# Ledger of designs, part 191: miniprotein binders against q56419

Target 1, 326 residues: q56419
Amino acid sequence: MEGRTLEEVQEEVFKRHGVLVPKKELEDLAKALEEAGLLLTEKVEARLKEEEEKLKRERPMRLAGLSYPEGEREARAFLEAFRASYPGEGEEARVLLMPHLEPSRVPEVYGAALAALEKTPPPERIYLVGVAHRPLKEKAAALPVPFQTPFGPALPDLPALQALDALLPFELFNTPLAFREEHSLELPLFFLKGRFPEARVLPLLVARRSPELGEALKVVLRDFPGLLVLAVDLSHVGPRFGDTPLTRTLAEEARRRDLGFLERLAEGEPEAALAFLGANPTRIDGVEVVASLLPLLRERKGKVLAHRLDLEAPTLSAVGAGTLVL

## First folded at step 14 (miniprotein)

Design ih103
Fold by ESMFold2-Fast, scan of step 14:
Formats: C-alpha cells, sequence, structure tokens
Structure ih103 (fold): chain B 326 residues (1-326), chain A 108 residues (1-108)
C-alpha cells in the first residue's frame, strides 16, 4: 500500500479481476493493517529498550555452545587445540591483527594468534577493535560493561574507556544494541580472555573511518599501555558477498590482495597498504579499522604469522583470514 | 538531586567495605571528604567539589586495590566516580586526569 492511494488499489483490482471492492472495505483493511503495523512497531521498540537496559549491566555470551564450548574446562581444551593447530612459534605483539570469522574454519590462523600471545607479556588491558556489523549512531562505539566468557567475565577498563571518551568529539558509549550480537568482538575475546584472564578490555567497534579515534587512541595508549588488537577479516569473495562465483584465478587474486595488504602493514606502511587495496579491487572488512588507526600503525614493523583463504564450497565464496604481529 | 544520590551511593559502598575490613579510620576520612563535596555543592562551590573528588577518586582506588577488593566493587566505584565527575561538569582534561590516576592506583 505504500505509494498507492485507495482509489489506485481499487482500480488495479478492477482491471485485474473485474471486481469492484467497496472503498469502505479497503479503508477498513488499510486501517487494520496500519494498526497491526503500529502495534508491531511499539512491541519491537519495547523489546529493543528492554535489551538495551540489560546491556547496561553485562554483555552475555551469544555464541557459547555454537562457536566455542560453554564450560571452562571444555573451553580451555578447545583453546589448546587451536594453539596446537599452528606448528610455528609466535612473536611478541604490541599490535595484533587477528580474524573474527568462525574459528573452526581457520584454526591455524587463530593458533598463530595464540602463539603470538604466548610470547607477549600479560597486558594490563586489551584494546579490542572490531568491525560493526550493525549501524552505529557515530563512526565508532564502545560498551563499558563485563563481557561474559567461559573463562569468567572480561571486565571493562572503565578509567581507560572514560579517558578515551574524554578525548573524542562524539559520545563513545552511543549504541549499546550494536554490541548485543557482535562476533567481531566475541570470538577474538574468547581467545584473548583464555590467554590473559586478568586483562581488562576496551571493546571498540568501528563502522566508518574515524581518524579522531586513532588520534585519541594514540594518546590514551601512552598513558594507559596495553595490547592493541585489530579483529578483522580479509577478502570476502563470491556470491555470498554479492560478487562473482569464486574461481581458482579469483581465489589466487584474493590471496595476493590479502598478503600484499598484510605485508605493507608489516613494513609499517599502513597508507601504502590502503593504497594497494585501492589499486586492487577489495572487499576487506578491516579497511575502515586500519584507516581509523593509522597513527598507531605507522613505522611499526612486524611479521605475518599466518594467512588462509577459507573456501565455502557450496556458495563458491571465500573469506580471508590472517595473523599479523606489529 | 541525582548527583547527591550518586555521592551518597559512592559513600555507602566504600564505607561499608572499609568497615567490614577493619579500616574504621579510613572509612571516617572518606566519609568526611564525601560530606565536604556535598557541602561544597550545596554552597555553589563547584571548584572545591572538583578538587576534593579528584583526590578522593585516587585515594579510594588505591585503598580498595590494597585491600584486595573484588573487581566488581572496583568497577561499581569507578562508575559512580565518573558519573559524579560528569554531573559536576568536569572538563575533558579533568576527567582524563581522574581516569589516569584511578588506573595507576589499580594497576597489577
Amino acid sequence: as target 1 above (326 residues)
Amino acid sequence: GDLIERLEELAEEVIRYLKEHGEEELAREIEEQIKDIIEALKSGDTESAIEILTELAETIARVLHRLGAPEELIQKVAILIFDVAKALGMSPRQIYEIAKRFARAIER
């Protein structure tokens, strides 16, 4: 009915079926549909407000029993199995880039991240920067509450979050609902909390490039030292992502694009990494995160520990994942 | 209204914990400082309230950390302190300084 008058609807039905529907019947139907729509909208708004209130106290696990085990003992064994899937040694990380896709798809990539964390001294806090999969009111957001994990709650670093908020030109705690179902934070956090159970966390989401976030974080990290984690996936290729079906050639191009991006970051040249993607067609979801955090990535050299392009054969699609230490 | 309620809630949480752990004198000192903030606010002396809160925030953080207070209590106290700081209209620089002092006091 949207974009049509009752008279237009009446005329179309007559032309199509030779039936003249009385205007009163159409009016009664339209009113009933509108009232049902209003009730549904009010119910949805009430539900969202209730969920938002719950998020003021804690962020519950959403993927426990699906992507990782619910119980602490089982979760510990699961984490150890991922570490064992990576045959190499780690390297100390000041900045860690790791994926956020389903861990079982790329166990050796998460294993590489765990290897790096084993070589990293326990940080006082972790700056966990993920990608918003739901709209944010601002370019970035944080949620200053405990995030539940099988290893106990990952507690927010409230002083560091308040310090960050004070430096930003927008309200940092602006979209609690965006955190209700956010795997780009929950999945990396499982591994980070398992390795560093005492570290406090700054759970951050980036929706659009925010240079002001990177500038503020550079200041905050000097006074509130911690581990910076970029939880980003790499190439998204194939029909599942609105692209051409994956071929061997397109898969190899995606792999080269991912590695070229990571290698330039490892050289301490994040602008060159972004320019490389601009010159080579890309669907990397970490672009907005890297573009926001430029001041933290410049002149910081490191090493690519792992990379995989995970093929989803039924959809002829693939997602790239990598572990980079800086 | 809400600001004074937050200060009273802060006092209640901290003083209860300190008394439960034999720190009667510290509880008295913190109670007096919170009363001084409330009195300064009632007299319109926001500058004095800000100065007292800044010192108090660090002192509370240090004492709770020293006593091995549960992290849940440290979290609740931090929330109350930053709520009070914002309600007082503290500048971004002043809030940043409280945050820095609090974080250092609870460092592992």
Scores: ipSAE 0.842, ipTM 0.939, lowest interface PAE 0.8, mean pLDDT 89

Design ih104
Fold by ESMFold2-Fast, scan of step 14:
Structure ih104 (fold): chain B 326 residues (1-326), chain A 108 residues (1-108)
Amino acid sequence: as target 1 above (326 residues)
Amino acid sequence: GDLIERLEELAEEVIRYLKEHGEEELAREIEEQIKDIIEALKSGDTESAIEILTELAETIARVLHRLGAPEELLQKVAILIFDVAKALGMSPRQIYEIAKRFARAIER
């Protein structure tokens, strides 16, 4: 009934069905629909409150049986298959950039991340920074609960999370529901927990540039040392993302932009990486994360281990994915 | 209310664990400190409770870690300590200090 008068609805029913519905019956129906809408809103609100309460205890797996196996043994074999897909050796990471794209689409890229983790000493904790795919009340958020995985729960580093919260000008634990369905944390966490089962985790989401998050994390990482993981995808090109259909030329431009971005990060020049993208109009979801974490990325040199542009032929679209160690 | 009930329940669990692992004297000290914190939460006399909580947080973390307590128990203790710290009106600096001491005590 939105944008239509009762008289217009009455006319349409008469034309299609030869029935003249009295105006009062249409008014009564409209009121009943409005009341049903209010009841539906109350049911939605009650359901969201229940889900939020459940998230105070734990974050369940959402992608088990879809993006990775549910069982521990099958999950272990899955990890080893991904590692085997990358023929190179890893390098020790203090900072790891890895994707959150569906793993089966870029197995060599996740394999490169696993190779880096293989060369990295087990950290006391992992700072896992993903990209918010749903609105947050603040620029960033965290959820201080166990995240379920096939390898057992990834336990939150509660002291480090509280230390971070204490340094921020906003409440860190501000949007629990944003974590209910968040693949930018769940997919990297599967690989991280498989390789570092004892490490505690700080699951962090960035929605918008938060320099205050980067400054606070620089302080917290000094007192609470750990592995920093940026779980970000690279170029998003084509109609699926609101752009023109992908061509060979546009695909090569996307690869050049991804690699230019990653190589500048590898040189310890994150401002130059951001400036490079600003000069080349594209959609890289890692921009807001990198812009937030500048103090942690400056003057840290490293290496790009892998890059792929995942081509989705039916939609003439593509998503870039890479593994970078710093 | 709810926070005090949670504190009493977890205190009973922690004290039981300590006694079962030969820490009778420490269990007695912790029980007394928890009672002082509960009284401060009820009365609003927070200064002494803040000092007690800071010391207690590190002590509980250290002893539970030394005894090899389950991670689930350490997680419950950490949650409650920070909830109590906030209820006592501790500053960000004071909360950061508790966090740092607790983390060092449970370092692997």
Scores: ipSAE 0.845, ipTM 0.935, lowest interface PAE 0.7, mean pLDDT 89

Design ih105
Fold by ESMFold2-Fast, scan of step 14:
Structure ih105 (fold): chain B 326 residues (1-326), chain A 108 residues (1-108)
Amino acid sequence: as target 1 above (326 residues)
Amino acid sequence: GDLIERLEELAEEVIRYLKEHGEEELAREIEEQIKDIIEALKSGDTESAIEILTELAETIARVLHRLGAPEELFQKVAILIFDVAKALGMSPRQIYEIAKRFARAIER
């Protein structure tokens, strides 16, 4: 009823229902609806402000006891079990692509990432780039607070984050609430903190292509060297994602698409990887991350350590996951 | 107003830690440099305030690292330094330089 006179509302009801509602009854209804709306808005705003203030101090665990164990001892055993799931030795990584899918669904893929981390010298800092599953005010964001893990808090690299912010044409710390429930950072961080407990972290989310982010990161990484981690999942196929039910043919197509993408990245050809996906339409959530980080991925050769298309039989759907070292 | 409060908070945190670890002379030196920043600001000499802050940030980082300061203190001090830098209206280039010097001082 906002922006209408009571006379206009009264006339509309009369035209639609042939009933003349007394003006006072409409006034009372309008006041009740307005008051209920104001109370709801006030309560929602207060709640959002409380959550935002909490996130200025720390980012608590959300998936502890669900996706990984809450206790440090149990978490350590869990991490070692995932490493044991991968029979290979891994390769040293300057850039690591790993999944953020539920770990128990693809243990050998996370095991491959752990194998790569075992071969990698401990970095001063980790640039952890995930995918925003909630809207951001800008194309990318970061949250400069400790992220809780079973292995202790992963501390933010405040100087490196401020250096990055200084080079960007937008405010980097723009959407704290987007980090409240973000598994694309929390799940990889569990494994990264378990293997590199002393490393500081730059927790970054990409919502849309930001070439400016990749350009700024290339500069920052020269002065603040560290491990770059792209936490991305691959193909999303089937009805759960709005597609046709998974068939053997569609699953084979998804596997070929995932591997074709990863292999082009491994050749140091990220533009070719993106073009390949453009020619072969997919629902790969890592596209915006790779497109943002082009300057960091060009001419860097590496190896695909693992790939799996995880089947979700009840929904006839699947999600691809892989580990790539560059 | 907030800028001077942040500078005083920075002084309190650093000086307390240094005194607790027997660094009375260094605590006095840092206190004096922060007073110099405040005096420069009161006289409208923002350029001098920026110069002093840039050098002070590196000095604080290096000293706290040398003394094995806890991570919570490093985080708090870094937050205060960058808050002060932004409140001073430092350019992106100047903020980047502070960040570089701070990180270099605490390198493992």
Scores: ipSAE 0.700, ipTM 0.889, lowest interface PAE 1.6, mean pLDDT 88

Design ih106
Fold by ESMFold2-Fast, scan of step 14:
Structure ih106 (fold): chain B 326 residues (1-326), chain A 108 residues (1-108)
Amino acid sequence: as target 1 above (326 residues)
Amino acid sequence: GDLIERLEELAEEVIRYLKEHGEEELAREIEEQIKDIIEALKSGDTESAIEILTELAETIARVLHRLGAPEELVQKVGILIFDVAKALGMSPRQIYEIAKRFARAIER
């Protein structure tokens, strides 16, 4: 705590993690963490401050050499191989839903996204909306800096980001550290930058439903037109996700829920897509993004180009991925 | 303090770039407008500076884009313009208008 009151700790936890923790639990936790030596050290705090300062200048690659090649030539060949994995021409996209799962696990799904991008005229900017895998201080956030890729830096659309910030009831640039390690932006961006090297980007993260984000984006997209990309994964089933081991029945249920969700979005019925999932028992992470962007998805008809439920046999778990053009 | 320092440093870079590309008269005009903005930030008398910044943002963006200035310089200018707008106490509507004007000036 280092001189902080319990009320300040409770407020900080709520702001950072969106959880209201009872004061007694915080007192008990603080004692346990202090005794265990698990409280943040000055060295950890200094490191986080350094990382935050670095993120004010640029967002470096984290997955180069792991999920995609470091070199531009190798990265281009990698991109071409993914496109070749999908048999088809694709369709022009005004809104593209694509995954952020490890690309090598669902190559045909990323190939379908690339096919759609081939049919899409180069946009001035890309609104890239991912899912926060770390807590945000607000429901959504953005980072207005160049994002490094093997194809060169993806430059931020500063005026469009500032226009968006001006319309929101919260600070848009609220959690830089959440962007340090965020594959829901980095992996789709690799493919988008490879196809549209000149497009500027609005890198956006959604942690919780923000209808105000969708309303603001509807206004901003009118004045700052561009390609809207929803970088979301679908069902998450099995023990890795707090579920029972994957069975044929559970896998069929996950596929049914994924496809039912995508099909309703393709009919221009995002409210129906959300209602179809109900309590979201297979944990489709796109629900928070779709719920935030309703005004942008209504009455837009399109096509599901690809879907796959990828099995992780050692953990008896699976993740769904799909490509949808609107 | 830091904002004024950043503004002075970037102003020198922009003015140098303009002079190197034959825009000496425009460089002089921009230098005077930036001095007016700096004085407004120091004094807190921001009304005139808001009008100056709104015109200056579009003008700088258009000229740098026309001259083919490095994208890194255009990005630095954009960052500082919005930081200055916020420091001057500009409303969300005024900031949105600057954003539209800047974006139009640098369109491909």
Scores: ipSAE 0.757, ipTM 0.901, lowest interface PAE 1.2, mean pLDDT 88

Design ih107
Fold by ESMFold2-Fast, scan of step 14:
Structure ih107 (fold): chain B 326 residues (1-326), chain A 108 residues (1-108)
Amino acid sequence: as target 1 above (326 residues)
Amino acid sequence: GDLIERLEELAEEVIRYLKEHGEEELAREIEEQIKDIIEALKSGDTESAIEILTELAETIARVLHRLGAPEELVQKVVILIFDVAKRLGMSPRQIYEIAKRFARAIER
């Protein structure tokens, strides 16, 4: 029925089948469908609660066998192949910006991230900040459970997560289901766990600008030092993202926009990076993450190691990706 | 009430592990500290309960780390400690202090 009146349903049945169904029979059917719909909604809610309960124990791999190999041996060979795709040497990172799009699309960008991780002393913990692709109850969220990887589980830093939760004006562990299928955490984590198998993780998602998250993280990082990772993609252009089809000119504009943004971050000027994007109106999903983490990015100078605009020919669209060390 | 049930669960997990690893005296000490928290709560002395919990959390962290306790147990104990802390109505600053002391106790 999909919001039709009983009279409209009656008319359609008559027109299609030549039968006039009594209004009472249609009312009885509508009530039965509403009751079935209510039961279905209750079952959906029960399934969601069950899934949420499972996420209290662990976060399983979702992209193993698709975006990366599920076996440890094959996964290590995969990392070496990506590292080999970047001809340069890395730089030590205290803050690493890396992508979260499909790795095979930008192997040299992930290779640059791997090079940076090779130059970085093993951190005790990694603050992994991704972008929420599903709604969150609050501006940001975390999931305090082991995240499975081919290299073994990435264990949560529970004391650091609880310290962060205590400083926030909202409940940090507020949307477990948003983490069930979240590539902005899973894909970077694969690479991070492969390089730092002993490091604990704070898996964080940002949905909207949260200055309170950045202020709290500044405090927590002082007492719980670690590697800060911003897992963000850059320009999103073309019909796949609700824009016009990609042209050579639009691709050049996207590359210039991405590099201008990254270079300003590399100068320790995150407000200037955001302002630059405001003057060049396109979608970068990392904007809300950078805007949230301003206190952690100011006055940190670094280097852009790699950048690529990945062209999706079938959709005439593109996604920018970069590796930045601060 | 519910808070006492969480404290009893914390006691059961930690004391069982310590006894299984020959730490009979330490198990008795931790059992006594948890009993002291429960008695403080029953007498309305929430401030003493908070102080004892803060010291207990650090002691538990240190001992589980020293004994090489399984990660699953450590995670369960941390969750119970912070659940108890929140149910006690501890301030954000007090909860942050427990987190900092716990992390410091388990650092290499």
Scores: ipSAE 0.695, ipTM 0.886, lowest interface PAE 1.5, mean pLDDT 87

Design ih108
Fold by ESMFold2-Fast, scan of step 14:
Structure ih108 (fold): chain B 326 residues (1-326), chain A 108 residues (1-108)
Amino acid sequence: as target 1 above (326 residues)
Amino acid sequence: GDLIERLEELAEEVIRYLKEHGEEELAREIEEQIKDIIEALKSGDTESAIEILTELAETIARVLHRLGAPEELVQKVAVLIFDVAKALGMSPRQIYEIAKRFARAIER
């Protein structure tokens, strides 16, 4: 009914069913539907407020039993299987770029991240920066509550989060509901908590480019040292993402763009990495994260440990995933 | 909530834990420091209240860490301290200082 007049509805019913519905009855129905819509909106808003209040206490697992095992023992075996999928030792990370794509699709990429974590001394805290898949009230947000995992709750680093909030020109603890269903934090966190069970976490989401976040994080990381993790996927190509169907040539181009981006980051040249993407248009989820964190990525040399383009044959689409240590 | 109410909640949580663990003297000292904050606020001396809170935050963090307090209590106390700091109108610089001192006290 949206966008249709009562007269148009009356005409359509008469045309199809040979029945003239009195205007009063149609007006009453339209009013009832409008009122039901308002009541439904109010009920939805009340439900969202309830969810928001619950998120002030903890963030429950959403993907347990789907993307990773619910039980601790099974989760540990799962994590070790991913590590075994990567035939290498990794390298120590001060900054780790890893995917948030479904792990089973790129096990060797997550395995490379685990290899890097094995070579990294246990951090006091982890700055976990993901990509907002839902709108935020500000350019970035954080949720300062325990995040449940099969390995126990990942506790927030409340002092470091408050220090970060104090340096920002906006309220950091905004949009709690954006964290309710956020795989860009939940999936990397599963692996991070499994490897560093004692580390506290700063769960951060970036929706739009925020240079203020990068500048603030540079200060906070100096006083509150920790591991910086960029949880970002690479190229998104094909009809599933609004592009043309994937061909072998387009897949090779996507792999080349992903690697060109990662190698420039590994050279300590994040501005060059962004310029490379601008000159070679691709949909990389991590662009806004990298652009926000420039001060933390400049002059940090490292190594690309793994890269894969995950092909979705039924949709002729693909998503790139990589592991980079800096 | 009311600033005084949050200070009272902070006192209740910390003092209860300390008394439950035989730290009666320390519980009394912390109670007196919180009363000093409340008294400073009532006399319009916000600057003294901020100074006392900054020292108290570090002291509470250090004591809870020394006693091996449960993570849930440390988290709850941190929330209350930062709520009080913001309600006091502490500047970003002052909040940053409390955060830094608290973090160092609970470091692993």
Scores: ipSAE 0.819, ipTM 0.926, lowest interface PAE 0.9, mean pLDDT 89

Design ih109
Fold by ESMFold2-Fast, scan of step 14:
Structure ih109 (fold): chain B 326 residues (1-326), chain A 108 residues (1-108)
Amino acid sequence: as target 1 above (326 residues)
Amino acid sequence: GDLIERLEELAEEVIRYLKEHGEEELAREIEEQIKDIIEALKSGDTESAIEILTELAETIARVLHRLGAPEELVQKVAYLIFDVAKALGMSPRQIYEIAKRFARAIER
């Protein structure tokens, strides 16, 4: 009954239909509805457990045929087209910041990332740090299973993941379901696997600032060296993100904010980069990742290869994307 | 129960692979070490099993990598080694050491 008493339900039925339903019949109906609701809850819980068990074995593609081609040959042509969209040369990366925004919206930014990967020696492993778009039980999580790609499965670096788990004050493998649909890992992984097909991967998600993660990763990267990838988007401005409609002035401010942030990271000053944003805004999803990884970003100088503020005219909104090598 | 079953099944697979590639003596050694680990898991006497697992993890990783074993087999071995380490109650430091030795053994 939507929070109504049985007497109120009885009275409403009488007023509408001229029928007096005995209280016991209403009580029996309420009990049956409650029992049916409990059964539905049990079925939902069973379904989620089943999906969680499947994710303990592998993570299937979700965006194949949408954001990138499903077939290997078509996927390679697609990747090369993105590289061709960036006219510049790359630089070697020990740390790569790249977007996870829909690639077709910022092709030259992904092209810049590919250019950097071409200059980078193939790493033994890739630490791929994305942003959680679904709740995690802890501040961060990982999923230690093969991630399917058109180029074959990206295999987890199980020893490095277990070493990381051992150093953390929380269970690293805590929320498998959060990885079921996660474009901040899937989209960068497409490009990374295409360029480094033999590299093992640590797929990591950050939901909230975790200094513990950054400290642990600093230790793990020393003993398990690899490429650190921060898969983060920059400014999120306009009504689609709860802000005022985009104007020319707001777009210029967003571009200045993105570039000022990236330039400070390129100088090896991640605290200054965070401070430059002013208040710690929810409009840059990379903030929590950068704040978590401070020990890995300090005193690492590099270069901003590309930046674009992608304008979404129908919603008067925009999302910033950039490529930074450190 | 499930962990011991998985360990027995994977042991058979690894031992068969080693024998098929001319490593019969090493296969016998590994089989004996795995039996010791299974006994420790059943009895709860974990001290000797911890020492055996640490050495075994590096040895298996090194040999499978040297023989060019399928990545699927190397991955299965890694999953099981860490599950066994946790079941034996190994400390974070001990698990970290196994991880480091295993990773070095399979480095490309």
Scores: ipSAE 0.854, ipTM 0.936, lowest interface PAE 0.6, mean pLDDT 89

Design ih11
Fold by ESMFold2-Fast, scan of step 14:
Structure ih11 (fold): chain B 326 residues (1-326), chain A 108 residues (1-108)
Amino acid sequence: as target 1 above (326 residues)
Amino acid sequence: GDLIERLEELAEEVIRYLKEHGEEELAREIEEQIKDIIEALKSGDTESAIEILTELAETIARVLHRLGAPEELVQWVAILIFDVAKALGMSPRQIYEIAKRFARAIER
């Protein structure tokens, strides 16, 4: 009803349905809808504040029983099954790129990440950088609370998070609600906590490229050494992502762009990886994370352990996933 | 006010744990340092309060780590220390220094 008068509404109803609605009934309805809208807004705001307060204490599991088992014993067996899905050996990682896509869709890619973690000495802390799937008040955010997992809570590295916050030109802990439902952190964290149960975590989300985050992290990582994990998916192609239905040509283009991106990162050339993608026509969601973390990725040579373009047949769409060790 | 209440809460948590583990002398030393911070704040000497808090944060972290304190206590103490630091208006550089010293003290 924005920009419509009661007379316009009355006239349209008459033209459409042949019924003359008395002005008082339209006025009463408009008032009731306005009052209901205000009441709903107040209730929604109250619930959001309650959820935000809960997130000040802990971040509960959202995907337990759906994407991974709730119980510790079952979760351990599940993790071991994913490792078994990758026939290769891992390599030690100082930087690990892994997916956040539903694990059951790309088990060998998560298995490759687990193989790399097996070869990696237990870190004091993990810098877990995911992609924001909900708006952030700033370009990036963190949530400094325990994240629940079937292996026990992944504890925040509070000193390292405070050190990072101190170096940033914006408030790091700016959008708690963005973390309530965030699979780009929760799914990688399941595997990371299972492998490194004692490591503290910096759970970080990137919404838009933030060079200041990369500059601050370079300083923080020197004084607070740890494993850097980029939890990113690769190409997103097909109608679900605003594209044409998946064809062999589009799938080949997505694989070519995924692998070209990963290979250039493996050569220690993250600027070349970004330039290779150009306008990012296959929608690699790792672009904003890589663009933010440039100073941490330069001159680090490594290896692509796995890549898969997973077909989503019902939507004729696909999502790319890969494991890269630097 | 609120800042003094947070300092008192920090004192209660740390001193209780130390006394429960037979560290009566360390409990007294930490209690005295917190009282010194409160007195500095009452006299308007924020710079002295900042210096004492920086040293105290490292000392508390080192002692809790040495005694094998539960991670939940270490986490809560860290929260209180950074809340106090921010309420004191400490600069980014000063907060970074506290964070670095605390983290080194609790390394595994």
Scores: ipSAE 0.757, ipTM 0.915, lowest interface PAE 1.3, mean pLDDT 90

Design ih110
Fold by ESMFold2-Fast, scan of step 14:
Formats: structure tokens, sequence, C-alpha cells
Structure ih110 (fold): chain B 326 residues (1-326), chain A 108 residues (1-108)
């Protein structure tokens, strides 16, 4: 009972329901609720500890049967359907920016990413950088375990992860539970594993700007070459994101900000891309990732292959998605 | 302590796999190198232990790769090596060097 005495609770119940609850019964109820709350907290803590222990061994699929098929054959057909949704040929990628929102909402954007992967030599490893949707103990984190996919487990690059950890001023493997349910890694990984089944992965999450991560990754990528993937969505506008209902003007602003951001990245000008967004009023979640990875994005020219602002009519909201190769 | 237990676990995993694949001489050599690490630690010579581990990590990685060891075993061995390295108090630069050598040895 926050800020209320038992006497106040008793009086309110009497006024609203015309029943006088004896103080002793209210005391017994309050004690039972407190005890139930303590038991629930203990149960929750025990479950979280159990989940954390499981995550030390592997990261299971959470979106199989929802966002992509569980079976390998069905998953391969699903992936090829996305590729077919994009009419272009793609470009070779050293750095790939791709979305992590529900794939069925922007199939041609994921198709563009697949087209780029077709033109890209199979990498020894993939640096998969997503956005944390849950708090991290540090600005960034990684989980050094196999991630299950319908195509088999995506195995961690333990040497490269340990090399990265060694260069950081914080413990890289700091928040395992943040990876339990993380679509910004799981959804891009489905497509990446389907195209590069032998590539090891570094599953990385960014919660807040970490220039130290970018500086460390620049060193690690030199000694442990691989494909860098920025798994980020662009504008988030409308009530679903704490904004006003989508208008044509807001949608146009979101598209302008998405494309201006991507085009400046394509010119090798990531600082200019960030400056263009200013206060990030349309909530491009890639900002924190780009700001962390500046040393890897400077002077690297490329091409925007696809962009869409996906309109979600029931919520009068929209999410931007794009594919950029550098 | 835990460090000695990790070294013994590392020895057990690698030696078992090598013997199962007809590499009895190499299994003996790796077992002796791990014993040398343990002996250096018991004598307080952490510097020698670090030097031996660094060389051994690359050797183990190269041999497992040559024999086509399952990735699950490679992952387990790498994890044990880095656990030992950290328990030895190896510097970030020394851990980075082990990581680089191990990765090159298992390159496709």
Amino acid sequence: as target 1 above (326 residues)
Amino acid sequence: GDLIERLEELAEEVIRYLKEHGEEELAREIEEQIKDIIEALKSGDTESAIEILTELAETIARVLHRLGAPEELVQKVARLIFDVAKALGMSPRQIYEIAKRFARAIER
C-alpha cells in the first residue's frame, strides 16, 4: 500500500461498497499480499537466474513460428521469397546496414540485403551489431554462445570476441539476460545464417553511444576480418512510439530524415549523417550504433539499395527501414 | 585451485580427441606442455606459464583444425583456454595475442 494507512483503506472500502472490513482482516490481507509479493519476487528472481544459466550454454530461438518458419526447408523457401521481392542485383558489402523490424512488413528491404549478401564473398565472421531493447549494465554487450536458427546454430567467434573484450574498458559479456529476447539480433541473424551458414558471429548490442566500442572494433576487424552488419531500424513515428498520430507531413519528414541519414552514410560522412538528424526527432534507432562505430564508417562510400517507411494503419504509426552497402 | 582444474579439463578434452584420432605422440606432447604450465605456476613462475600457454593455444587450434574437429569441441577448447588465460592474470595485450593466434590457426 503506497502512502495509505489501513484505516484509510478501511474507510474508502466502506464509502464505496458500504461494507466495514474489520481492521484485523485488512491487516491479515495486507500481510498476505506482502508475503505473496515477496514470494512472487523470489520466484521471478529464481526464474531469471535459471534463464541466465541457460544463456551461458546457448541462445534459443524466440521468434520461430512467428516471424520465420521453424523448419529448415520452410525457412529456406521463406528466405528465397524475400530475395525474390527485390528486383535488383545488389552490391558487394564490407559494411551492411539492414533492418531488424518484422520482415514481412518490409520484404523488399530484406530482399535488398539478401541481394547484397549474394554479391559478397562468404566472410570468416560476421560482426552483427544490433540495438538493445532492454537495459545493459554497460553501453554495449555481447553473448558468446551459439544462437539457434532454423539453419542450425550460428556459432560465436570466441577468439574475436575475447580480442574485443580485451580492448574494451568494460566487461563485454555483461548482461546475458538482455539477449534472451532480442529481435535486433535474431531477425537479421536468420537471413545472415541462411546465406553464410559457415560464418562465425559476434552478436553485439549497443544501448548507448560507445566510442570505445568503435575504436576497439577498428583494431579487431583489422586482425579478424569479417562482414560488419548494422542491424538498425530508421524512423519510429506515431502513437506506438509516444508520438502524435501519423500525418502526411510527419511521414514525409520521417522519409526525408531516413534518406538524408542513409545518403550521408553512403558518402562516408557518418558525422554529417548524425548532424543532419540533430535531436533525432523521428527516433532513428541506428543513431547510437552509428555514433559508436564512427571509425568504421568514415571515408567508406557505398549505396542505398532500398528504403521504405512502413505504415501501420491500426496504430497510425510507421517504422522506417533501409538497406545500405558500404 | 580452479586454475589447475581448468588446465586439467583442457588437457582431458584435447588429449582424448587426439588419441581417438591416432595422434598419440602429439597428445603426449600437449600433456607435457600443460604439466609444464602447472609446474611453472607451482614454482611461482607465472611469466613462463603465460609463454607456454600462448604457444600451446596456437598449437592446439592448428591441430584441431587439421583434424577437422567438430566446431563444438573447438568452441569448448577455446573457452577453456581463455578461462585459463584470465585466471593467470594475463594482460589485455597477452589475451589479444592468444586470440589472434588461435583465430589464424582455425581460419577456413
Scores: ipSAE 0.810, ipTM 0.922, lowest interface PAE 0.9, mean pLDDT 89

